# VH-VL binders against L-aspartate semialdehyde sulfurtransferase iron-sulfur subunit: the designs that were tried, part 24

Target 1, 131 residues: L-aspartate semialdehyde sulfurtransferase iron-sulfur subunit, of Methanocaldococcus jannaschii (q57563)
Amino acid sequence: MRKRVYYWTDSEHINKPVISDTILNTGVKINILKAKVEPQEAFLILELFGSKETIEKALNYLSKFGEVEEISKVIKRDLEKCVHCGCCITQCPINVIYMDEDYNVVFKEEDCVGCKNCLKACPFKAIEIFE
Key: E = the ipSAE of ESMFold2; O = the ipSAE of OpenDDE; V2 = 0.75 times the mean of E and O plus 0.25 times the DockQ between their complexes.

## First folded at step 15 (VH-VL; framework fv_clesrovimab)

Design n1 (from r4 with heavy chain S53D; at its last look DockQ between E and O 0.30; V2 from the best seeds 0.00; counts 0 for: pae E 2.8 > 2)
Fold by ESMFold2, look of step 15:
Order: C-alpha cells, then sequence, then structure tokens
Structure n1 (fold): chain C 131 residues (1-131), chain A 125 residues (1-125), chain B 107 residues (1-107)
C-alpha cells in the first residue's frame, strides 16, 4: 500500500532526525517527493510504503514531531465556479492562495502540495482534485 | 444515485475468453478506484483485481489466482471499467461484481461502498 | 496473504436476540476491517468500516469492535430483515481478503 502525506515541523522539532527515526522504529519506506526547508520550519511531501498498519504507526510517530495531512490528489480550482470569496486563503499553510490588488483569489497551483484544506472551505465547490 | 451495472457474462468453454464491462453512473468515475470481486456458487467473496483512479496513474493489482490471465482496464470517457478474462478455467465460474472503492482515503484501495448486481460467468465443457 | 476466519459458519437465532459474529485474522490488521451483509441473490452491502464505524443508512443495532487480529460484529436486537450472510474484509495489505462468511438463519 502507499500513502502521500503533507508534513511540516516547526522550530521545536526542525533539528530532529524524524524521518530516519520513523523508518527505524516502524520499518516503513519513505520517499520525499518535495521539500521546503527553512532554518525554523520544514514542509515536506512524503510518500509512505507498507501495510496500512505500518503506515499508520509511521504517521503516529511523525505526528509527535510535526503536523501530518493526508494527500491523495493534486488540487486545482475551477474558474467557472469560483466567485473569489477568499474563504480558502486562510486554510493554506504555505501561502499559495492569496488575493490580488483587484480582489481576485489567486492560486499558485504549481506550488500547491495537495493538503485539501481549501477544498473543504470552498462554499461553491470550485476546488477540484486532479493529478 | 450511484449505480454500477455489469455485463458480458455467459457460458463459455474452458480456454476461451470473455470481457466483462462495468458501466457506472451517479458519480465522477474518474475520481474512484474500482475492483472486481467474484463469488463462486455457494462460496464466499474473492477480490480478484483493482484499478486505481487517474490521480494515481491507473495502476493495477491482481489476485494470484488470476494474474497473467485477467486484465483490468478503464475508459474514463465512457464511464466503463473492463475485465478481460483469458484462458478461462472451470474454477473461474462465479458471479462477478464490480465494486467502487471509497473516496478520499489517501490509499489506493480500502473497502467497497457500492456494488453492482453482478454478472454470471459459467466455465464448463 | 492475510487469512480471515469467521465463526460461527452458521447460526440460528430468533427475532430480538443479540447476535455476535467473530472474524479472526492470521496477522495484525490494526482496524482496517469492514463488514458486509449479503442477502440471497443480491450484492453485498457495506455495514461497518474501520472495524467500528457505521456506514450511513445502516441501523444502529449493528456495531463492530476489535483491533489487531480479533473483530466482532454485533446485532443488538435481531430484526426479520437481518437474516442474511455476513462477511468480514481486511484492507490492511494486498491482496484484499474476505472471511468465508457466516449465515444467519431464522429459528
Amino acid sequence: as target 1 above (131 residues)
Amino acid sequence: EVQLVESGGGLVRPGRSLRLSCTVSGFTFDDYAMSWVRQAPGKGLEWISFIDDKAYGGTTEYAASVKGRFTISRDDSKNIAYLQMNSLKTEDTAVYYCARDTYGSGYEIDYFDYWGQGTTVTVSS
Amino acid sequence: DIQMTQSPSSLSASVGDRVTITCRTSQGISSYLAWYQQKPGKAPKLLIFRASRLQSGVPSRFSGSGSGTVFTLTISSLQPEDFAAYYCQQYNDYPITFGQGTRLEIK
């Protein structure tokens, strides 16, 4: 089985060898699909491989040192349905959604990590799952 | 309303081929993984094949009992999943169900929330 | 492969009875287990997922419990429409496997 997750850590945990320890403690296989690493925080897309029980144990371990969000698909906005209400902006932890000078909501889709928070926030269902 | 309708079953001699179709409606087929599950007469359920949705590249998995003989495929433009069954054996005699995987779990396959009514395949001399 | 064994293979019960069906697995599956009901000539119907979560539209007299290797399906007060076959399914790892089934018959 495989699962993709969005994972981020903050200043309390950024200096810990969390990925290595997760593998050693659970036996899960991990591939890093994307990483944005700063001195005070890191954001990663991880792909985990194993039985669901093994992946579950790995996610439980990871969650002790950061935040985990399960990702199944790339998320895109349907411009025909979007009314630029801005409900999704506060749900994006990496600021790929913002409002421009003309009060239009802008998605930097190429930077999106697929966390799905904005999908739940959109009252017009303008956000689609796509890969 | 979610609906899955299997077709293409019938009586066939051992060694022959059949293609089953699963026509779906009432949901966005492109977003769901699909499985075939069979049930031999008077027996339990056996999962036999799986095809992922487009977001996961449409990967496939097979039970050992059918691997190399059966091929699952999908045509998302037509809302149809297929099971090509080659080199049929008498042991393949069963009702064949197509089943929809649950949505949004983050895994390729979980449990099956909707099932078709099944199509009967009988492999006999 | 993860082997799934249900017990009993069949049982007879009366309306109003409390019924318990057990599913045992050959290795741990955490809580990645589902239960299905199947009436004669019909497709299976999902009852329970994640060992204990009730599917929408399923009566609350159905409940599931367990983790690891032993799981139970309970019907707290049997109704006439509950006489059917019941199957457990694991979805922890490939290949997906089902129990052999339990037939629940009217007494």
Scores: ipSAE 0.346, ipTM 0.708, lowest interface PAE 2.8, mean pLDDT 85
Fold by OpenDDE, look of step 15:
Structure n1 (fold): chain C 131 residues (1-131), chain A 125 residues (1-125), chain B 107 residues (1-107)
Amino acid sequence: as target 1 above (131 residues)
Amino acid sequence: EVQLVESGGGLVRPGRSLRLSCTVSGFTFDDYAMSWVRQAPGKGLEWISFIDDKAYGGTTEYAASVKGRFTISRDDSKNIAYLQMNSLKTEDTAVYYCARDTYGSGYEIDYFDYWGQGTTVTVSS
Amino acid sequence: DIQMTQSPSSLSASVGDRVTITCRTSQGISSYLAWYQQKPGKAPKLLIFRASRLQSGVPSRFSGSGSGTVFTLTISSLQPEDFAAYYCQQYNDYPITFGQGTRLEIK
C-alpha cells in the first residue's frame, strides 16, 4: 500500500533524524518526494510504503515530532477548457507537467503529489484536484 | 441506486482470450476504484485485480495467479471497467464479479461495498 | 501473503440460535477486516467492515469484533434468511485475501 502526506517539522525537531527513526521503528519505507529545509522549519512531501498497519504506525510516529497532513492524490485536467498555454508547467515542483513535440501540455497524473500549484496557475480553471 | 453489471463471460478453450466488462451506474464512476473477484465452482472468493481511480493515479494490482495474463482497465467516459484475460487456463474457470472499492481508510484498496451479479467464464478443452 | 482461516468450515444451527464464526490471520492486520454473506447463486453482500462496523442496511443481529489476528462474526439470533456462506476478508495489504468460507446450514 502507498500513502502520500505533507510533513512539517519545527525548530525543535529539525535536527532530529525523524524520518530515519520512523523507518527503523516501524519498518515502513519512505520516499521523499519533496524537501524544503529552512533554518527553523522543514517541509516534506513523503510517500510511505507498507501495509496499512505499518503506514499508520509510521504516521503516528511522525506525528510525535511534526505535523502530518494527507495529500490530494492527483489532478484531473479538463481538456475542453485547457488551451495548452503551459502556465502550469513551471509551477509543478516535481516536473510532472511538460509540453510535448506538438506543443500540447501533458500531465503525468500517476506521479502527481497534489500540491495544487498547477490549479492555482491555470488561468482557464482547467485543472481539478481530487482529495 | 448503485448497480454493477458484468458481461462477456462464456465458454473458451485453453490459451484463448476473453474480455469482461463491468458497466456501472448510480454513482460517480471515476471517483471510485474497482476490483475483480472470482469464485471457482464450489470454492471461495479470490481477489484477482484492482484499478484505482484516475485521481488516485489509476494504479493497478494483480494477484499472482493472473499477473502477466490479465489486464484491468477502465473507461470513465463510458462507466465501464474491463478485465482482459489472455492465455486462459482451466483453473480460470469461475464466476467473475466486479466490485466497487471503498476509500474508508484513505488508502488504495479497502473492502467491497457493492458487487455485480457476476459473469461465468468456463475454460475447457 | 496473509492467510485467512475461518472456523468452522461449516456448522448447523437452528432459528433463534446464537452463532459465532471465527477468522484467524497469519499476521496482524489491525482492524482491516470485512465480513461478507453469500447466498447460493448470488453475489457476496458486505456485512461488516473495519472489524466491527456494521454496514448500512444490515440487521443489528450481526456484529463483528476482534483485532490483530483473531476476529469473530456473531449472529445474536439466527433468522431463516441468515443461512448462507460467510467470508472474512483482509485489506491490510496486497494481495487482498479471503477466508475459505463458512457454510451456515439449517439443523
Scores: ipSAE 0.731, ipTM 0.903, lowest interface PAE 0.6, mean pLDDT 91
ESMFold2 (binder alone), look of step 15: mean pLDDT 91; pTM 0.937

Design n2 (from r4 with heavy chain S53D, light chain T25A G28S; at its last look DockQ between E and O 0.36; V2 from the best seeds 0.00; counts 0 for: pae E 2.2 > 2)
Fold by ESMFold2, look of step 15:
Structure n2 (fold): chain C 131 residues (1-131), chain A 125 residues (1-125), chain B 107 residues (1-107)
Amino acid sequence: as target 1 above (131 residues)
Amino acid sequence: EVQLVESGGGLVRPGRSLRLSCTVSGFTFDDYAMSWVRQAPGKGLEWISFIDDKAYGGTTEYAASVKGRFTISRDDSKNIAYLQMNSLKTEDTAVYYCARDTYGSGYEIDYFDYWGQGTTVTVSS
Amino acid sequence: DIQMTQSPSSLSASVGDRVTITCRASQSISSYLAWYQQKPGKAPKLLIFRASRLQSGVPSRFSGSGSGTVFTLTISSLQPEDFAAYYCQQYNDYPITFGQGTRLEIK
């Protein structure tokens, strides 16, 4: 079984070997799909492999040292509510949201991993995540 | 209304092939993983194969009893899942169901919320 | 492979009875278990998922419990339409496996 998650750490845990410790404590296999590291924080997109119970244990361990957010497969945007303001663009850590030449906000839905950040950023509540 | 309709079953001799089809409607097929589950006469349920949705790369898995002989595939433009069954054996005699996986769990396969009515495959001399 | 064993294999009961069916996994599956009902000649119907969560449209007389390796399906007051076969299914790990089934018959 596999599952993708967002993982966010703060300055207290940024220098800790959280990924290695998670693997050693649970037996999960982890692939890092993306990492964005700042001086006081890190953001990761992780792909976990194992039984669902093993993945569950790994997510519980990761949660001790940061915040875990499970990734939904599908997003939808209500075009009647969307005003193409672009507030969501900077919230996508894998850059599947962009502004085209006509200033319309475009979602590359086939590359989306179900990020909730754009949903939280939309002031018109035009974005939904299906789980 | 969610519907799954299997077709392509029949009587076939051992060693031959059949292709089953599962035609779906009432939901966005592209977003769902699909499985085949079979039931031999008077017996229980056996999961045999699944195919993931497009977002998960369309990966496949097979039960050991059919691996190497059966191939699952999908045509999302036609809303059809297929099961190609080669080198059929008498123990493959069963009703074959297609089943829809749950939506949005983040795993490739969970449990099956909708099932077709099944198509019967009989492998006999 | 995770083997799922149901007990009893069959049972007879009357309308109004309380019935419990047990499903045991050969290793821990956390709570990744579903229950299905199957009437003769028909496809299975999902009743319970995640060990204890009731599928939409399923009567509240059905309930599920358990975690780890032992799970139960309970029907609190049997109705005539409940006489069927019942299957548990684990979805913790590959391959997906089902119990051998429990046949619930009219006494």
Scores: ipSAE 0.457, ipTM 0.790, lowest interface PAE 2.2, mean pLDDT 85
Fold by OpenDDE, look of step 15:
Structure n2 (fold): chain C 131 residues (1-131), chain A 125 residues (1-125), chain B 107 residues (1-107)
Amino acid sequence: as target 1 above (131 residues)
Amino acid sequence: EVQLVESGGGLVRPGRSLRLSCTVSGFTFDDYAMSWVRQAPGKGLEWISFIDDKAYGGTTEYAASVKGRFTISRDDSKNIAYLQMNSLKTEDTAVYYCARDTYGSGYEIDYFDYWGQGTTVTVSS
Amino acid sequence: DIQMTQSPSSLSASVGDRVTITCRASQSISSYLAWYQQKPGKAPKLLIFRASRLQSGVPSRFSGSGSGTVFTLTISSLQPEDFAAYYCQQYNDYPITFGQGTRLEIK
């Protein structure tokens, strides 16, 4: 099973190997999709792999040292409203939106992290994010 | 009212292919994951395949017994889930049910709250 | 894979009886267990999810309990329409697996 979450840490826990400890203590596998580390806080997008029981244990562990927010549904693009303007491409922090050789905007939905940047950037409101 | 209707079952010889369809109504199809579950004659239930909704990446999973031979897919514009069955074996003989997955726990696959009435697939020489 | 073992495989009971079916998992599945009822020639019907939560529309005489590796489905007072096959299902991890089933027959 797979679950994606937002994770925030503060200055108190930023120097603690929370991610590694979580893995070692629960057996979960974690893929860090995004990391923004600042002097007093860190923001991470995590992808957890394992059984639901394992993932829940991991999330509970993470919650002791930071804030966890679940990422549910990602994106849906309305192709009838999309004019392939490309405004969303530069706003994607993980580059899962691109133009193909025919100048069509293509989304890799499976890699989306639900950051909602593309939704905000779309002047035609062609992108929906489901919670 | 939620409805799931399977079709495409029939009698085929080993090695042949068959495509099953599951037509749904009464709910927003593209918001739900779907699974196929089969039941051999006089036997229990066996989960065989799962497909997530597109918003979750549309990922697919298969049981070891059908992996490499069966392909699950969906057409959200038509409210249909498919099961392409290739290289059929006698052991594939069963009633095939499509079932709606739930997101009650916020994970990819959970339990099945709605089922079709099933379509029968018989593989015999 | 997580193996689910139901017990008994079959049992006979009378109307009004209290019936208990057990499902054992080969490893912990937390509370990620569902129970289904299946009548001959019909699709399975969801009864219980998350080990103990009653599905909407299911009579209150059905109840589920347990966590970890041992789970039970209980029918407090058996009704004529309850004679059927019952299956447990874990959804803690892939692949999804069912118990072998329990046939509840009229005594």
Scores: ipSAE 0.741, ipTM 0.911, lowest interface PAE 0.5, mean pLDDT 91
ESMFold2 (binder alone), look of step 15: mean pLDDT 91; pTM 0.936

Design n3 (from r4 with light chain Y94F; at its last look DockQ between E and O 0.51; V2 from the best seeds 0.00; counts 0 for: pae E 3.6 > 2)
Fold by OpenDDE, look of step 15:
Structure n3 (fold): chain C 131 residues (1-131), chain A 125 residues (1-125), chain B 107 residues (1-107)
Amino acid sequence: as target 1 above (131 residues)
Amino acid sequence: EVQLVESGGGLVRPGRSLRLSCTVSGFTFDDYAMSWVRQAPGKGLEWISFIDSKAYGGTTEYAASVKGRFTISRDDSKNIAYLQMNSLKTEDTAVYYCARDTYGSGYEIDYFDYWGQGTTVTVSS
Amino acid sequence: DIQMTQSPSSLSASVGDRVTITCRTSQGISSYLAWYQQKPGKAPKLLIFRASRLQSGVPSRFSGSGSGTVFTLTISSLQPEDFAAYYCQQYNDFPITFGQGTRLEIK
């Protein structure tokens, strides 16, 4: 089982090995999909692996040291509204949006981390997020 | 009303292939994960395959008994889930049910709240 | 894999009886357990989810309890339509697994 979440830490906990402690205390495996670390705060996209029981224990542990938010469904592109302008491509932090040889915008939705950057970047509002 | 209808079952010889279909209605198909569960004659229930919604990555899972031989897929435009069964064995003889997975806990898989009536697959020489 | 063991495998009872079926798991699954009823030639029907939550439309005589590794399905007063097979199922982790089933027969 896997679950993806947003995780925020503040200046109080940024110097603590919260992720490592979570792994060691719960047995969960964590893949860090994205990390933005600033001096006073950090934003992470985490992918947790384990049983539901293990994952929930891990999330509860993480919540003691930061803020956890579940990631909504990945993006859905409305092909009727999409004009393949490519505005969303440069906004994808993990490069899962690209232009094919026919100049069509292609989304690897299975690799989406739900950051919503592409939704904000789309001038035609062709991208929907299911929450 | 939620409905799941399996089709494609039949009699085949060992080593042959068969594709099952599960046609759904009464709900937004692309929002839900689907599973296949089979039941051999006179035996219990056995989960065999899972496919998530595309919105959650469309990941697939298989039981060890069918992994490498069976492939689960879906066509959201047609509201159909498929089970491609290759290299069939006599042990694969069963009624095959498609079932809707719930997302009540926010995880990939949950319990099965709706089931089809099943389609029978018989593998015999 | 999480092994599911139901007990008993079969039992005979009369209308009006109180019946309890037990499901044991090889490891802790919190409350991620469901119960199903299956009649001959029919698809399984969901009765209980999350160990103790009654599915909509299911009679109140059905109840579930337990957490961790031991779970029970209870029918407070058996009705004629309750004679069937019953299965527990865990959804704590892949692969999804079912108990071997319990046949509830008329005495």
Scores: ipSAE 0.547, ipTM 0.829, lowest interface PAE 0.9, mean pLDDT 91
Fold by ESMFold2, look of step 15:
Structure n3 (fold): chain C 131 residues (1-131), chain A 125 residues (1-125), chain B 107 residues (1-107)
Amino acid sequence: as target 1 above (131 residues)
Amino acid sequence: EVQLVESGGGLVRPGRSLRLSCTVSGFTFDDYAMSWVRQAPGKGLEWISFIDSKAYGGTTEYAASVKGRFTISRDDSKNIAYLQMNSLKTEDTAVYYCARDTYGSGYEIDYFDYWGQGTTVTVSS
Amino acid sequence: DIQMTQSPSSLSASVGDRVTITCRTSQGISSYLAWYQQKPGKAPKLLIFRASRLQSGVPSRFSGSGSGTVFTLTISSLQPEDFAAYYCQQYNDFPITFGQGTRLEIK
């Protein structure tokens, strides 16, 4: 089984080996899909592999040192509702949403990890996430 | 009302093929993963295959007993899931159910909240 | 693979009895377990998910409990319509597996 999560941690825990300790304590495998690290905080997109029980234990462990938000594998955009306004572009932490040369908003859905940031930004509710 | 209706079962000889269909209604099929589960006469339930929604990548999985012989697919425009069964063996004799996975927790598969009535496949010389 | 063993394999009981069916797993599955009822000639019907959560429309006399490797389905006051086979299913890891079933015969 695999599951993708958005993970945020603050300055109190940013210097701890949270990912390594999670792996050692639970046996989960973790792939880091994206990381943005500042001196006082970090944003991560993690992909966890294991049984559901193992992943659950890993998420519980991670939550002790930061905040976890589960994300879907795929985002669906309703092309009839989308007006290509671009509000979602800056909200994608892994940059799978961009504006092409004709000013159309493009989603690389195959690269999307479903973090919900773009859904919250869309004024036309054109974005849906399967969770 | 959610409905799942299997069809395509019948009597076939070993080594032949059948294609099962699961026609669905009463929900947005595109959003759901689907599974096939079979039950041999007088026996319990065996999960054999699943196909995810295309929004989740359309990935497939198979039980070891059918891998390489059976192929699951879906046509979202027709609201139909298919199970192509090749190289049939007598041990494939069973009632075949299609089942809808839950909308889920973000995992590939969970449990099955709706089931069809089943279609019978008999593989006999 | 996670093996699922139900006990008893069959039983007879009277209307009004309290009935318990046990499902044991070969390894821990947390609470990722579902229970199904299958009446003769019909498809399975979901009763319980996440070990203890009742599916909508299922009578409250059905309940589930357990975690880890031992789970129970309880019918608090058996009714004539509860004559059926009962199956547990784990969904903790691939492949999805079911118990061998418990046949409940009402005297």
Scores: ipSAE 0.262, ipTM 0.711, lowest interface PAE 3.6, mean pLDDT 85
ESMFold2 (binder alone), look of step 15: mean pLDDT 91; pTM 0.941

Design n4 (from r4 with heavy chain A33T; at its last look DockQ between E and O 0.05; V2 from the best seeds 0.00; counts 0 for: pae E 13.2 > 2, placed apart)
Fold by ESMFold2, look of step 15:
Structure n4 (fold): chain C 131 residues (1-131), chain A 125 residues (1-125), chain B 107 residues (1-107)
Amino acid sequence: as target 1 above (131 residues)
Amino acid sequence: EVQLVESGGGLVRPGRSLRLSCTVSGFTFDDYTMSWVRQAPGKGLEWISFIDSKAYGGTTEYAASVKGRFTISRDDSKNIAYLQMNSLKTEDTAVYYCARDTYGSGYEIDYFDYWGQGTTVTVSS
Amino acid sequence: DIQMTQSPSSLSASVGDRVTITCRTSQGISSYLAWYQQKPGKAPKLLIFRASRLQSGVPSRFSGSGSGTVFTLTISSLQPEDFAAYYCQQYNDYPITFGQGTRLEIK
């Protein structure tokens, strides 16, 4: 079975081998789909593989060293509120938001994993994510 | 050419056991998750079980209707998936399909791109 | 478990008709939905994955749309070989679940 999660870790834990320790302690396999690493924090999109029990153990272990969110797969943008400012583009760790030739903001919704970064960044509150 | 061939179906009485086989060819079996799906006469499809490739832990899951009674397994050296069905009930009467999970094609998984022809299991007194 | 409800449960139509089958889910599944065709006595055949992407070898008269909780399968001009049962299937969460099916019959 598989599960995709958003994982954030701060400066206290960014230098620790949390991914390696999680694998060694639980037996889970982990694929890193995207990473955005800063000196004070890291944002990761992880895909975990294993039994349901193994994945749950792994998520519990990861939660000791950062924040874990299961990625929602339903994103909606209110085009009445969106002014195509582009503030959300750099906040997407998997680059599903871009500006087209006519300077309109476009979402590649089929690739979205629902991490909520763009929702938090939109100054016009035009983005909603549903689970 | 991708092929999946089920075998081992038949008529059995309630409480007995039966083992189904799914023999595959035309793809690298070791890389794929395999599922069993059944269809009772005149009814819709019910997912039963999957088994992951051993590269992803060889993990199994079961539908609640069969958990504790059915066991899925695989023999990668023979390219065969198995479904051991114990304590059969009349409600288990169905055509049983094996299906290839798309897991080996990326992280969009759990739809079934290839299916076998099915094998019929009839459980009756 | 995610419940999948198809409508209509059966449908009579003529060759050349445009047909739409709807699948509704008990909770959001984004676009993680597949459509299958099953002819009598045969195994299901994958038509559509990711709600709208056509499997290779499937005629272009088939199309899929929708996201969230409501999805449709459309056959733009019905052919004699299209009379079959159709099933939706979600793969957003375990357990894998299917709709109850829609039987498309010749009128």
Scores: ipSAE 0.000, ipTM 0.541, lowest interface PAE 13.2, mean pLDDT 83
Fold by OpenDDE, look of step 15:
Parts: C-alpha cells; sequence; structure tokens
Structure n4 (fold): chain C 131 residues (1-131), chain A 125 residues (1-125), chain B 107 residues (1-107)
C-alpha cells in the first residue's frame, strides 16, 4: 500500500532525524518526493509504503514532531478552460508539466504529486483538485 | 446511480485469450481505483487485480494466480476498465466481477462498495 | 499473504435468531476489514467496513466488531432475506484476501 502526504516541521524539530526515526520505529518505507528546507522550517512531500497499519503508525509518529496533511488523489485539467498559457509549467516542482511542439500544455498525470501549485498558478482556473 | 456492467465472458479452450470489459456510469470513473474479483463455481471470492487512478500513478497489482497472464487497464475517456486474460487455464473458470474501490482514503485499494453482476468465463477442452 | 478463516463454514438458523459469524486473520490487520453478503446468482453486497461501520442502506440488525486478528459479524434478529453467503475481506495489505465464506441456511 502507498500513501502520499505533506509534512511540515518547525524550528524545534528541524534538527531531529524524524524521517529516519519513523522508518526505524515503524518499519515503513518512505520516499521523499519533495523537500524544501528553510532555516526554521521544512516542507516535505512524502510517499509512504507498507501495510495500512504500518503507514498509519508512521503517520501517527510523524504527527508527534510535525504536521501531516493528506495529498489530494485526483487532479484534473479542464481543457475547455485551458488556453495553454503555460503559467502552470514553471510552478511544477517536479517538472511534469511541459509545452509540446504545438505549444500545447501537457500534463504527465501519472507523475503528479498533487502539490496544487499549478492550480494556484492558473489564471483561468482550469485546474481542479479533488480530495 | 452507480452502475457497473461486465461483458466479454464466454467459453474458450485452454491457452486461448479473452478480454473482459467493465462499463461504468453514475460516477467520475477516472477518480476511482477499479478491481476485478472472480468466483469459481461453488467457491469463494478471489481478488485478482486492481488499477489505480491515473492521477495517482495508475498503479496496477495482480494476484499471484494471474500475474504474468492477465493485464488490467482502463480507458477513462470511455469509462471502461478491461481485463486481458491470456494463456487461460481451466482453473480460471469463474464469474468475473468488476468492483469499485472506495475513494477518499488516500490508498490505492480498500473495500468494494459497488459491484457489477459479473460475466461468466468458462475454460474447457 | 494474509489468510482469512471464517467460522462456521455453514450454519442453520431460524427467523428471529441471533447469528454470529467469526473471521480470523493470520496476522494483525488493525480494523481494515469488510463484510459482504452474497445471494445466489448475485454480486456481493457490502455490509460493513472498517470492522464496525455500517454501510449506508444496510439494516441496523447487522453489526460488526473486532480488531487485530478476530472479527465478528452479528445479525441481531435474523430476517428471511438474510439467508445468504457472507464473506469477510481484509484490505490492510496486498494481496487483498477474502474468507472462504459462511453459508447461512434456513433451519
Amino acid sequence: as target 1 above (131 residues)
Amino acid sequence: EVQLVESGGGLVRPGRSLRLSCTVSGFTFDDYTMSWVRQAPGKGLEWISFIDSKAYGGTTEYAASVKGRFTISRDDSKNIAYLQMNSLKTEDTAVYYCARDTYGSGYEIDYFDYWGQGTTVTVSS
Amino acid sequence: DIQMTQSPSSLSASVGDRVTITCRTSQGISSYLAWYQQKPGKAPKLLIFRASRLQSGVPSRFSGSGSGTVFTLTISSLQPEDFAAYYCQQYNDYPITFGQGTRLEIK
């Protein structure tokens, strides 16, 4: 089983190996999809692997040292509203949005991590996130 | 109203191939994980495969009994899930159900809240 | 794989009876267990999920309990339409597995 979450830490816990401790204490496997580390806080996109029981234990453990939020499972782009302006491209942290040779915006949905950056960047509100 | 309708079942000889279809309506198909579950005559239920939403990677998984022979896929534009069955065996004889996995848990697969009425596959010499 | 064992495999009861079916798992699955009802020639119907949560539209005479490795489905007062097969299913880990089923027959 797999689950994706946002994870935030503050200055109190930023120097603690919370991710490693979580793995060692629960047996979960964690893939870090995105990491933004600032001096006083860190933002992570985590992908957890294991049984649901294990994953839930891991999330509970993580929650002791930071904030956990589930990531939306579904992203859709309304092609009728999209004018292929490309505003969303530069906002994608993992570069799964690009312009093709015909200057059409293309999404690699299968690689999307649901960060919602593209939704915020779209001036035409052509991107929808489903929780 | 949520509806799932299986088709493509029939009588085939061992070693042959068959493709099942599951046509859905009444919900946003591309948001959901779809599964196939089969039931041999007079036997219990056996999960055999699922395919996740494309938005979450379109992950597929298979039971050991069908892995390497069966392929699950989906066409979101048509609201259809497929099960390509190759190298069929007599043991594959069963009613095949498509089922919708519940949505909102953040996992690929949970329990099945809606089922089709099933399509019968008979593999016999 | 997580093995699911239901007990009994079959039982006979009368209308109005209290009936209990047990599902045991080979390893802990927390509360990630569902119960289904299946009538002859029909698809399974979801009754209970998360071990004890009643699916919408299911009569309140059905209830589920348990956690870890032992779970029970209870019908408080058996009705004529309740005679069917019942299956437990775990969804804690791959592969998804079902119990072998319990046939509830008229006495």
Scores: ipSAE 0.768, ipTM 0.919, lowest interface PAE 0.5, mean pLDDT 91
ESMFold2 (binder alone), look of step 15: mean pLDDT 91; pTM 0.929

